VHH binders against FYVE, RhoGEF and PH domain-containing protein tag-77 (tag-77). Designs and how they scored, part 12

Target 1, 198 residues: FYVE, RhoGEF and PH domain-containing protein tag-77 (tag-77), of Caenorhabditis elegans (x5lx76r375to572)
Amino acid sequence: KLHYAAVEFLKVQNNYVQYLKEMAVLYPEYMERFGKRVGRDLLASHNGHENVVLQIKKIMVQILPIHEMLLKEIDKVCSNWDSRYPNMSKTIGTFADFLKCCQPFLDNKADFLNKLLQLRNEDKEFDEATYMFETEVFKRGKKGAVIQQLDQVHQNFMRYKLLMLRYSEYLIDDCDEKEKAQEAIQKLENVTQAVNQK
Below, E stands for the ipSAE of ESMFold2; O stands for the ipSAE of OpenDDE; V2 stands for 0.75 times the mean of E and O plus 0.25 times the DockQ between their complexes.

## First folded at step 4 (VHH)

Design k50 (from c10 with W99E T105A Y108I; framework vhh_7zox_3; at its last look DockQ between E and O 0.10; V2 from the best seeds 0.00; counts 0 for: pae E 13.5 > 2, placed apart)
Fold by ESMFold2-Fast, scan of step 4:
Structure k50 (fold): chain B 198 residues (1-198), chain A 119 residues (1-119)
Amino acid sequence: as target 1 above (198 residues)
Amino acid sequence: DVQLVESGGGLVQPGGSLRLSCVASGFTFSDYAMGWVRQAPGKGLEWVSDIYSGGSTGYADSVKGRFAISRDNAKNTLYLQMNRLKPEDTAVYYCATGEYPLEDAFDIAGQGTQVTVSS
């Protein structure tokens, strides 16, 4: 069970890194390719403002490297796993503060949502390109529309505490790792409170 | 099984016009991107134009401004209006479907329709 809990971290982190790549790289590239196909720059500035897809990309490219590093460290824990000496808590605890890298996205999420909805309503080629991206990319492995997927940043941020709570539950009482797990959970809670306060 | 029946080709002089038609059956036409691809004598297949389920259209640089793609979902029919035809447009024109059109992965099921631009 403990080993399964540790592997769940790896699966969750792989999924999130893939999501970040989809938003940082694949979505803007898809819009550029679709724009070339239909003879329009779908990512052009609108009313002197940078396109929302490119605004999202700029933030996501800052978040992605942190999560790629975390994925690499979680993978090391899982590939060298020994249930007699569980050691996930140090990795999660070390990265807890760096998870605040999502703050610029969360601060702008409502604006991004409104701009995406407006652009999809006003630009039918942009709307179709986004729908085709959702059909070909998100619906192959990821679920939901781009609009719904904007929640993944906040939801992933909240997942780490849930995963640590589950991991801690499977640890033997009075082991060093259980104390380290509680410390990591507290750090995650502190970061969550800091991010959710406005 | 997908069936695509192209028609409307023929011999036309440079500067002339032709309208190609493709009648589709065997699939839900309105759900699919549709396109036209052509094969000139001794050449490979060349993408000409496509139209997506929501109405967005794409054109190859060689035909942009001269050709217009359209669809009638009620009649399961795809059209290509070809204007200001050039000798370089001489080819067999095939109607194609694509689930992933940006990957240029089009399914050609018909025999095509011959377009010859010559005086």
Scores: ipSAE 0.353, ipTM 0.735, lowest interface PAE 3.1, mean pLDDT 86
Fold by OpenDDE, look of step 5:
Structure k50 (fold): chain B 198 residues (1-198), chain A 119 residues (1-119)
Amino acid sequence: as target 1 above (198 residues)
Amino acid sequence: DVQLVESGGGLVQPGGSLRLSCVASGFTFSDYAMGWVRQAPGKGLEWVSDIYSGGSTGYADSVKGRFAISRDNAKNTLYLQMNRLKPEDTAVYYCATGEYPLEDAFDIAGQGTQVTVSS
């Protein structure tokens, strides 16, 4: 059970990195290519403001490397796993110190969502391009997948504490790892609380 | 397309029990986290419980100790055993997959299953 709990970190982190890549790279590039094909810049400024897709990209590009690094570390831990000596807590605890990098995204998430919805409502070509991206690249088959991706980034951010709590449940009481896990949980809680207060 | 079909809801008295089921299709069930969310009258969607592919489980504080989530990968089925039910548990219960945000679960889920706890 402990091993499975550890592996869950890897799975979640893999998905997280993918979500970030999709928003940082795939979606913007798709829109750029689509625009070129139709002879229109779909990432042009809208209503006097930078295109929301590019705004999201800028933030995601900053977050992505940190999460990629975490993914590598989690993978190392899982690949060398010994249930007699669990050691996920240090990795997660250390990472918790860097989660603040996600703050700009979290602070602006609602705004991004609203801007995307507005842009899709006001620009039918942009909406169509986005829909095609959602169906052909995301392969979600549903409109709104891009919005869901932004929500997923937020959701996964919040999941780290939950994962650590679950991980900790399988640890022996009073062991070093459990103490480290508790520390990590506290760090994650602090970050989560800070985000919720804004 | 992802399909989730919930069942098992009904009317029960306080202190009673129900077991919900969710049959999933359209994706590799065993590879994804699954969960339950509920929507009470006049309230928003509330996370209840989830279970990851590795078997790790989580519960909302409001249901912890009373509800138990489980899955049968061979049957592509998610379960929620609900014990010691309270009137506050009255809601439409929806199955969700960890691939999607919980806030959007009702958009991707089936029709849900009604749970009513009343004397």
Scores: ipSAE 0.005, ipTM 0.237, lowest interface PAE 11.7, mean pLDDT 87
Fold by ESMFold2, look of step 5:
Structure k50 (fold): chain B 198 residues (1-198), chain A 119 residues (1-119)
Amino acid sequence: as target 1 above (198 residues)
Amino acid sequence: DVQLVESGGGLVQPGGSLRLSCVASGFTFSDYAMGWVRQAPGKGLEWVSDIYSGGSTGYADSVKGRFAISRDNAKNTLYLQMNRLKPEDTAVYYCATGEYPLEDAFDIAGQGTQVTVSS
């Protein structure tokens, strides 16, 4: 019921932190290892600019710690859960403004996508390495999965509002937690509008 | 199972228009970002456009001003209006969704729909 709604926050956040680690850490490391095996630097500068994989890494390294902190706080709430005293709203409300940390990524998303597709088209060893990463590291086993990874930053961000709305619907009216839920929903709405403007 | 079915492609002369559709099933369409990716013969995938669940859109520079992405959440359908088509737009067009979480990944492309722009 209410507890199930709260646990969904933990599931969603855990999966998102894993996605961030895959793009910030695992993908660059995989490309470096594959490149050494084939005698190429797959992360070398392209057209006089830093490789797009490294550009994405720099931004995601800034995003990742914020979401790791949120994951720990959500885990504490779920581990100490008592349905008589529900308390997820404060945790979400406290971190809502920090979720805007994805704005630098969204400002550059179209450019990152274009550069990634161009590099895959122009460098066949880069393309093969990316495909193998998608197959061996992502559990999906499908070509093209890296493209959707860029979109998942936005999509997971938007899910917080939906999760908070569902959680609030299970709360008893006229209680402190419901008031805090409405405050958190307002903060998430403000963040959603700022992100969607870009 | 998740299914994405593209349609609306065909042969068109330069300057013409086409409207692509992608009908989605097996997931809550309105919660996901959607997009279009294309692949010219013998080439890699090229991102074309996306639309977020909140309505924000993005376009590749090569199509900006000519293509318009939209969605109809009541019909679980994604659209791409393609105007002033050029031979360079010739490709198989795939629709894609953002999968989340990773273990619930969908087939992010169907069989695609062929668009051919020929003089």
Scores: ipSAE 0.000, ipTM 0.109, lowest interface PAE 13.5, mean pLDDT 77
ESMFold2 (binder alone), look of step 5: mean pLDDT 87; pTM 0.892

Design k51 (framework vhh_7b18_3)
Fold by ESMFold2-Fast, scan of step 4:
Structure k51 (fold): chain B 198 residues (1-198), chain A 119 residues (1-119)
Amino acid sequence: as target 1 above (198 residues)
Amino acid sequence: QVQLVETGGGLVQPGGSLRLSCAASGFTFSDYAMGWARQVPGKGLEWVSYIYSGGSTEYQDSVKGRFTISRDNAKSTVYLQMNSLKPEDTAVYYCATGWYPLEDTFDYWGQGTQVTVSS
């Protein structure tokens, strides 16, 4: 059903915005609070280098507003939905180029992964705090593994094309929206090629 | 002794708004996460929203976009702004505090305030 395909965008975008908030806000704040409790700054710099959690936060706070705006626009499409006049393609097409905002994260992902693994191995209190954060996230029925969740940035990027392809399949072949859907798919493909090329 | 006192409940029509307040005492308010949970008639408690000491917030999926949690550390008060209320929001609303409060991890609870959404 066409409407179901449109609603899937809203679901995917809500989940991704929540993930970005976890990495930009909730995880850093959890670590700060845990540090206060144990009398130590778990996010302190080492040898003049910023803590990896704060490095990730710095990038995520740049990505988050773009995806919050996309969420609002997708929500408008879904809340005013009329299958006779489908209109998801303009929203997705307009935001396709802005999805490149994740490139700085992708460029540094391997380094972030290695630094998180090292910090968890060398700092027991940091590891315990991270594990407790992951447990609380898991209790909400969401994926809790901070390290595993680093893949969400790339995976979410790839999901938009899949969602647009499913949406397009339910459109009438000769309608205006079908052409706009193909344009949006092409824009997503171009962005995906640019991002995957690295 | 920790005390949490809720106010602001009442009867409202579907689509209406209410603002709940929770006045806290007996602990250093700014150091604790605060949350709201509700008990729907005939059902168990479910968490609604919480706010960390640093100001970060989380919401139950059913209230996202309609409810907003906020805090005023100077007044030791947490608020729940409820918009676009639905009959299924009818419940007793409880203020709670804890280190990382979820439904079953809240350390302390208030007495509750009744919200009734009726058409």
Scores: ipSAE 0.000, ipTM 0.156, lowest interface PAE 13.4, mean pLDDT 81

Design k52 (framework vhh_7b18_3)
Fold by ESMFold2-Fast, scan of step 4:
Structure k52 (fold): chain B 198 residues (1-198), chain A 119 residues (1-119)
Amino acid sequence: as target 1 above (198 residues)
Amino acid sequence: QVQLVETGGGLVQPGGSLRLSCAASGFTFSDYAMGWARQVPGKGLEWVSYIYYGDSTEYQDSVKGRFTISRDNAKSTVYLQMNSLKPEDTAVYYCATGWYPLEDYFDYWGQGTQVTVSS
């Protein structure tokens, strides 16, 4: 049903914002506080190079506000939902260009993964602190596997087109909203092609 | 510093109704999604309903049409109206908040309130 398709945007976006907040705010803060308790800076730079957790944080803090705003706009659409006058396409279309904000993360993802794996292997206290963070997130019914979740940025970027395609399929043929949905899908395709060209 | 205090649980017969309330403090209530989860004996924790910072709501399939979540931002309170209760709804019900900080000063789940549906 059309309303279910619209609500799926809320579920997807809420989960993604929670993930971005974990990487931008909660994980770095947890590591800093854990380090203070054990008398060691777990996020210290080494040989003049910034810690990978802080490198990831710098990119995620740029991505997070855009997705928080998108979440609020999707919520407005769903809270005033009327299947006779569907209106998700304008919101998704408006934000399509801003989704390119993930490009710096995607450009550096393999390097970040390698550095996190190396740091967890070489620094037992860093590894234990990360595991404890993941455990706390899991106990609260949230996703918590830091390494396994690094592909969420790319996966989420691809999800918007899939959600829009499903939404469009439930729309009445020849309605105004269906044309707007097709425009939003085209914008998402253009952004995806631009991001993946290298 | 975050506190979530649930009230309104109790004993009801099948087909009865209860309204749960959760009073929240220690954070900017209107900026957070709120939800209800329940701990069913033998099944563990399961999400029941979410309400976003606006009026958008989501329900688990088993409670759709029977339960209604709502919020009052002026009172920093979230509610769960439970109608047509079934024995399967027997559980400890927890109020939960989204986008929360880590466990060292935030309790994601309140203390819980027991709901027992029995004849």
Scores: ipSAE 0.000, ipTM 0.194, lowest interface PAE 13.4, mean pLDDT 80

Design k53 (framework vhh_7b2m_4)
Fold by ESMFold2-Fast, scan of step 4:
Structure k53 (fold): chain B 198 residues (1-198), chain A 119 residues (1-119)
Amino acid sequence: as target 1 above (198 residues)
Amino acid sequence: EVQLVESGGGLVQAGGSLRLSCAASGFTFSDYAVGWYRQAPGKQRVVVASIYSGGSTKYSNSVKGRFTISRDNAKNTVYLQMNSLKPEDTAVYYCATGWYPLEDTFDYWGQGTQVTVSS
């Protein structure tokens, strides 16, 4: 059902915005407060390099506002939905190019993973604080450890094309929206190709 | 249903010792931090000591060197060993569990146990 396909965008986007907030805001804030209580700065620079949690935060903070805007626009589409005049394609097409905001994260993902694993192995209090953060995330219905959650950026990026393909399948042939859907899909494909090749 | 039950409070002379116990039930105890708080009459409730899932501990400046927090995950119990007690330690002592060190994220509190230190 076409309407259901549109609502699926809203659910996916809402989940991703929550994930970005957890990585950009909640995780660093939790580590800062934990450090204050144990009398240590758990986010201190190591060997002259910025702490990996703060490196991840800097990139996530740039990604978050774009996805919050996309969430609001998708919500408007769903809240004013009329299957006679489907209109998801303009919203997704408009934001397709801005999805490149994830590129700096993808470029550094392997390095971030390695640094997080090293820091957790070498710093018992950092590991404990991260484990407690992960326990709260599970309690709120989230899944996976921080290191496993780093895959969410790439996974979410890949989801938009799949969602648009499913949406397009429910559109009648020769309607204006189907042409716009194909344009949006092409834009997403171009962005995906550019991101994956870098 | 999650429950925390404190015990071990009482009257003690200055310089004496008491051991408080907090018995937990209804949740996976080993995965959670547990803290001891105290509240004296007319004062705000303040943190005394915390112990995290991995065994790390944190103490308030007023009790460092005198109090020791420990946990027994097999018994779902947290202990607060209080040595060299002072009249200023007189308060109702509460056990709490949740996201330590984020005090505003506590899920559960016990009913409290009274500690009175006479001069």
Scores: ipSAE 0.000, ipTM 0.128, lowest interface PAE 14.4, mean pLDDT 81

Design k54 (framework vhh_7b2m_4)
Fold by ESMFold2-Fast, scan of step 4:
Structure k54 (fold): chain B 198 residues (1-198), chain A 119 residues (1-119)
Amino acid sequence: as target 1 above (198 residues)
Amino acid sequence: EVQLVESGGGLVQAGGSLRLSCAASGFTFSDYAVGWYRQAPGKQRVVVASIYSGDSTKYSNSVKGRFTISRDNAKNTVYLQMNSLKPEDTAVYYCATGWYPLEDYFDYWGQGTQVTVSS
């Protein structure tokens, strides 16, 4: 059971890194290529303001490397797993403070959502291209609803504490790892409160 | 229908060169990103080089400086020039295309071509 709780971190982190790549790389690239096919730049600036897809990309490329590093470290823990010496807590605790790298996205999320909704409503080719992108993602067994998935940044941020609480539940009382798990949980809670206060 | 055909694989000595070709039929490459992937026995398939819309390129760290990806849209063909080959480059090489050249987002794959580098 303990090992399965540890593996859940790997699954969640893999899914999130794929989502970040979707927003940082795949969606902007798809829109650029679709625009070339229809003879129009779908990501062009309007009234001196950068396109919202590129604004999101700019932030996501800052978040992605942190989460790729975390994924690598979680993978090391899982690949070298020994239930006699559980060791997930150090990895999560070390990265807890770095999770606030999502703050710039969270600060701008409502604005990004409103701009993306407006652009999809007012620009039919942009809307069609986004729908086709979502369809391609869906065909490959992934969630591709761009607007609905903007919540993934906040939701993923909240998942780490839940995963650590579940992991801690399977640890024996009075072991060193359980104390480290409680420390990591406290760090995650502190980061969550700091992010929510603004 | 739509098909990718790889060619140019073979046996070569360490330090040698090979050029792989990927020819498309049933569609044109100009609307797609194209990637070269390789799979060695007992290992996962990994990306080695990609070429995107506007001809920007990406290389894995293991081949950077030795391999060059290019395309000729008029011939509907993508190339992988492999120089300074090492025994570690031994693998089946695959051409893949789609709007994204990522493993989870491929539309089409070739059948693969074997590259063997002797020590």
Scores: ipSAE 0.000, ipTM 0.160, lowest interface PAE 10.6, mean pLDDT 82

Design k55 (framework vhh_8dlx_2)
Fold by ESMFold2-Fast, scan of step 4:
Structure k55 (fold): chain B 198 residues (1-198), chain A 119 residues (1-119)
Amino acid sequence: as target 1 above (198 residues)
Amino acid sequence: EVQLVESGGGVVQPGRSLRLSCAASGFTFSDYAMHWVRQAPGKGLEWIGNIYSGGSTFYNPSLKSLVTISRDDSTNTLYLQMNSLRAEDTAIYYCATGWYPLEDTFDYWGKGTLVTVSS
């Protein structure tokens, strides 16, 4: 029970790292490759403004290393698991503040969404390429909708808090780890509030 | 002009680890996404995973916990680390260039290196 709650962190973090790689690497690379097929640069600047796909990439490559590091630490907790000495809370608590690395993305999310929708409406080849990318991602067992995937960054904060809450529920009352879990939950709440302020 | 040469294959006992290498030449290695693909006797091709020019990796979900792909752009070398080898991992292992998941994306292939997992 408790061990399965800890393993859920590993699953969630693996999925999120895969999502970040999709946005940082796969989507821009796919658009470049599709552009080659149609003889046009689908990621070209417009009116001196950088293409939104590249703007998203720029931010995602900053976020990715933090989450790869968190994934490694969660994996260490799970691979050395001993239910007599549960220890997920220290790892989550330590990384809670670093999760603010997503702030630049969240600050610009509405703008990114609007620009993506505008490009899809105005540029048929861009729309077709994005649809083909989404189809490939769907084949790999992901949701695949680019605009829907933009919510993943914010939703990830809610997942950590929910996972910690569930983990805490499986701990025996008045143990040391339960106090540490409450501290980690409080840190996650503080980060969530700070992020939502902007 | 373009060459991909796999090495590191051989006979290995179940449960052990093995590292394969792929030496690339004739193109700007650092600009290309690289893939590992295998073919077991009597089976079709199975994609193992890839690594993009920026270092990001993607794996076949059934193999995610068993393999690690890395690259050294200074030596134009691609690596596949395999852990906890099983009899079903017996296959010819190929490295290839291309953009996954597009169907036309494997631009160049090596000749492969045979891995045999047996006692």
Scores: ipSAE 0.006, ipTM 0.198, lowest interface PAE 10.2, mean pLDDT 81

Design k56 (framework vhh_8dlx_2)
Fold by ESMFold2-Fast, scan of step 4:
Structure k56 (fold): chain B 198 residues (1-198), chain A 119 residues (1-119)
Amino acid sequence: as target 1 above (198 residues)
Amino acid sequence: EVQLVESGGGVVQPGRSLRLSCAASGFTFSDYAMHWVRQAPGKGLEWIGNIYYSGSTFYNPSLKSLVTISRDDSTNTLYLQMNSLRAEDTAIYYCATGWYPLEDTFDYWGKGTLVTVSS
């Protein structure tokens, strides 16, 4: 049971890292390649402002390494697992504060959504390139709509707390790890509250 | 297994129109993006355009006003309509499919059909 709870962290984190790569790399790549084929720069600046896809990319590129590091640390915990000495809480607790790296995205999410929808409405080729990207994501078994994908950053915070609560439930009462799990849960709650204020 | 068979090529006079067909089999045609590519004698491959599963079409800007790509998913057939043909359009025309719609390499393509534009 306990081990299954620990492995669930690995699955969730792997999925989130793939999502970040889709937004940071795959979506801009679709725009660049499609733009090249139709003879337009679909990522061109508008009225002196950087294209929204590139604005999103800049933030996702900053977030990605932190989540790749977290994935590596979770993988170490799972690969060296011994149910007599559970140790997931220290890893999650240590990274809880770093999860605030998504704050710049959340602060700008409404603006990004508005600009993305406006471009899709006003630029047929931009809309078609985005649709191709969405189709590719759907083929990989994921929610492909970009509007749904923008919600994944916030949804990820909710997942960590849920996973820690389940993990804590399977720990023996009054053990050292359960105390550390409660500390990690409190840190995640503080981060979630800070995120939800905006 | 996977087969793509182009047809409709031949000798045509300058200024006329021609429609090429590509019959697909061995895969779920409606799930794939389809491409037209040509190669003129002594030249490299030139991408003409493609059509996605949704029916959306995208063309090489140099050819957009001269060609139209369409598909009939009920018959697993891809079409290329060419108008105002010139001697420069003389080439072997290939249909191709790619798993990833923006991939630089094609997964499967046919043997091609020769179009000769000559008076």
Scores: ipSAE 0.000, ipTM 0.187, lowest interface PAE 13.5, mean pLDDT 81

Design k57 (framework vhh_surovatamig_d1)
Fold by ESMFold2-Fast, scan of step 4:
Structure k57 (fold): chain B 198 residues (1-198), chain A 120 residues (1-120)
Amino acid sequence: as target 1 above (198 residues)
Amino acid sequence: EVQLVESGGGLVQPGGSLRLSCAASGFTFSDYAMSWVRQAPGKGLEWVATIYSSGGSTDYVDSVKGRFTISRDNAKKSLYLQMNSLRAEDTAVYYCATGWYPLEDTFDYRGQGTLVTVSS
């Protein structure tokens, strides 16, 4: 049903905001705390190059507020839902252009993956701290696999279009909302093409 | 000299509300994520809620979601916890702390705590 399609947006966005919080706030904080415990700065620069965890943090801190705003708007749509006047398309369409904020992360994703794998292989304490972080996140009922979650930025980007397509299929033909849904889908497609044209 | 001073604890009936406050001094408050952690009688430390340095991002333990709200005022160097629909299981000493979920007792800074008792 249409309402269930709208609620799926809320679940997807809530999960993604949680992931962004983990990378922007929780993971760097945890590494700093663990480093203090073992008497070493696990986030120190190496050969003049900034630690990958801090590189990721700098980008995620810019992405997080945009997605928190989108989450609030999706929540408003779902909390005030009336299937006679469906209204998800305006929210998704308005935020479509802001999704380009993930471009710097996508441009550097392969480098971030390689640097994280290298640090975990070469630095036993960094690896232990990362594992402990993943364990604590899991205990709180959240996803915690740092390396496996690096694809979440790209995967979440693709999810909006699929969610909008399913939402549009439940709308009555020739209603105002269906026209707005088509416009939102087109905006998402344009942003996806722009992001993939490196 | 770093200080975190909690206040607002007290005795409240089940279903009631309390607002906890934490006044911070001696460090750059706006640079730190802040948390509330609690310790119930005879139990270990439990992380309750975290708020990012800017105040835009929050996280909660599942048992308090929808009931508690963490907030901060960077200009006043203050952290708050609005606790609604209180339950007997929320009875604990509540601590203001820097950072996210503690690695045992490895907080940078933690206050002396404020006691919350939920009882009829």
Scores: ipSAE 0.000, ipTM 0.167, lowest interface PAE 12.8, mean pLDDT 80

Design k58 (framework vhh_surovatamig_d1)
Fold by ESMFold2-Fast, scan of step 4:
Structure k58 (fold): chain B 198 residues (1-198), chain A 120 residues (1-120)
Amino acid sequence: as target 1 above (198 residues)
Amino acid sequence: EVQLVESGGGLVQPGGSLRLSCAASGFTFSDYAMSWVRQAPGKGLEWVATIYWSGDSTDYVDSVKGRFTISRDNAKKSLYLQMNSLRAEDTAVYYCATGWYPLEDTFDYRGQGTLVTVSS
């Protein structure tokens, strides 16, 4: 029961790292390769400003390593699991403050969304390439819509809190881990409030 | 100009192992993510594994996770696929390809392939 709740963190974090890779690495690379194939740079600057795909990439490249580190630490907790001495809360609590690394993305999310929608409306080849990328991601059993992926950054904060709440529910009262879980939940709540203020 | 040359395929019994190699030339190997894709008899192309530019990150199709290991040597311009615990369902022609999610119409470059047959 408790071990299953701990393993759920690993599954969720692995999926999120994949989403971040899609935005930081796979989408820009797909657009570059598609542009090469059709003889046009789909990631070229617009009106003297950097292409929105590259703007998103710059931010995602900063947050991806943090989440890769968290994934590694969660994996260590799960691989060395002993239900007599549960220890997921230390890992989540330690990384809670680092989750603010997504703040620059959240601050610019509405602008990124508007710029992506504008590009897709005004540039037919850009729109086709983005749709084909989404189709490729979908064919491999993943959520492929770029717009939906932009929303995943914010949704991830809510997932950690929900996972910690479920994990805490399976802990016995009056154990050290229960107190650490409550502390981690509070840290996650504080981070969520801070990023939601925009 | 660009060439990808695969080797290492052959006939093997279920549970056996094979190591595939791909030698690349004509482009800056370290600038490209590299993939292995396969085509089973009478079926379409299936992506198997990707290794990203530095070699630090990899992705696999679920059916091969824990059994196959993709690796690269940027200095030698070579890509590898270590295949363990082979199953009849792994029988296919295996292709080395540039990129991370290559399909027929998304390939920049693809090799000629190497046949892997897993049979009792």
Scores: ipSAE 0.006, ipTM 0.263, lowest interface PAE 9.4, mean pLDDT 82

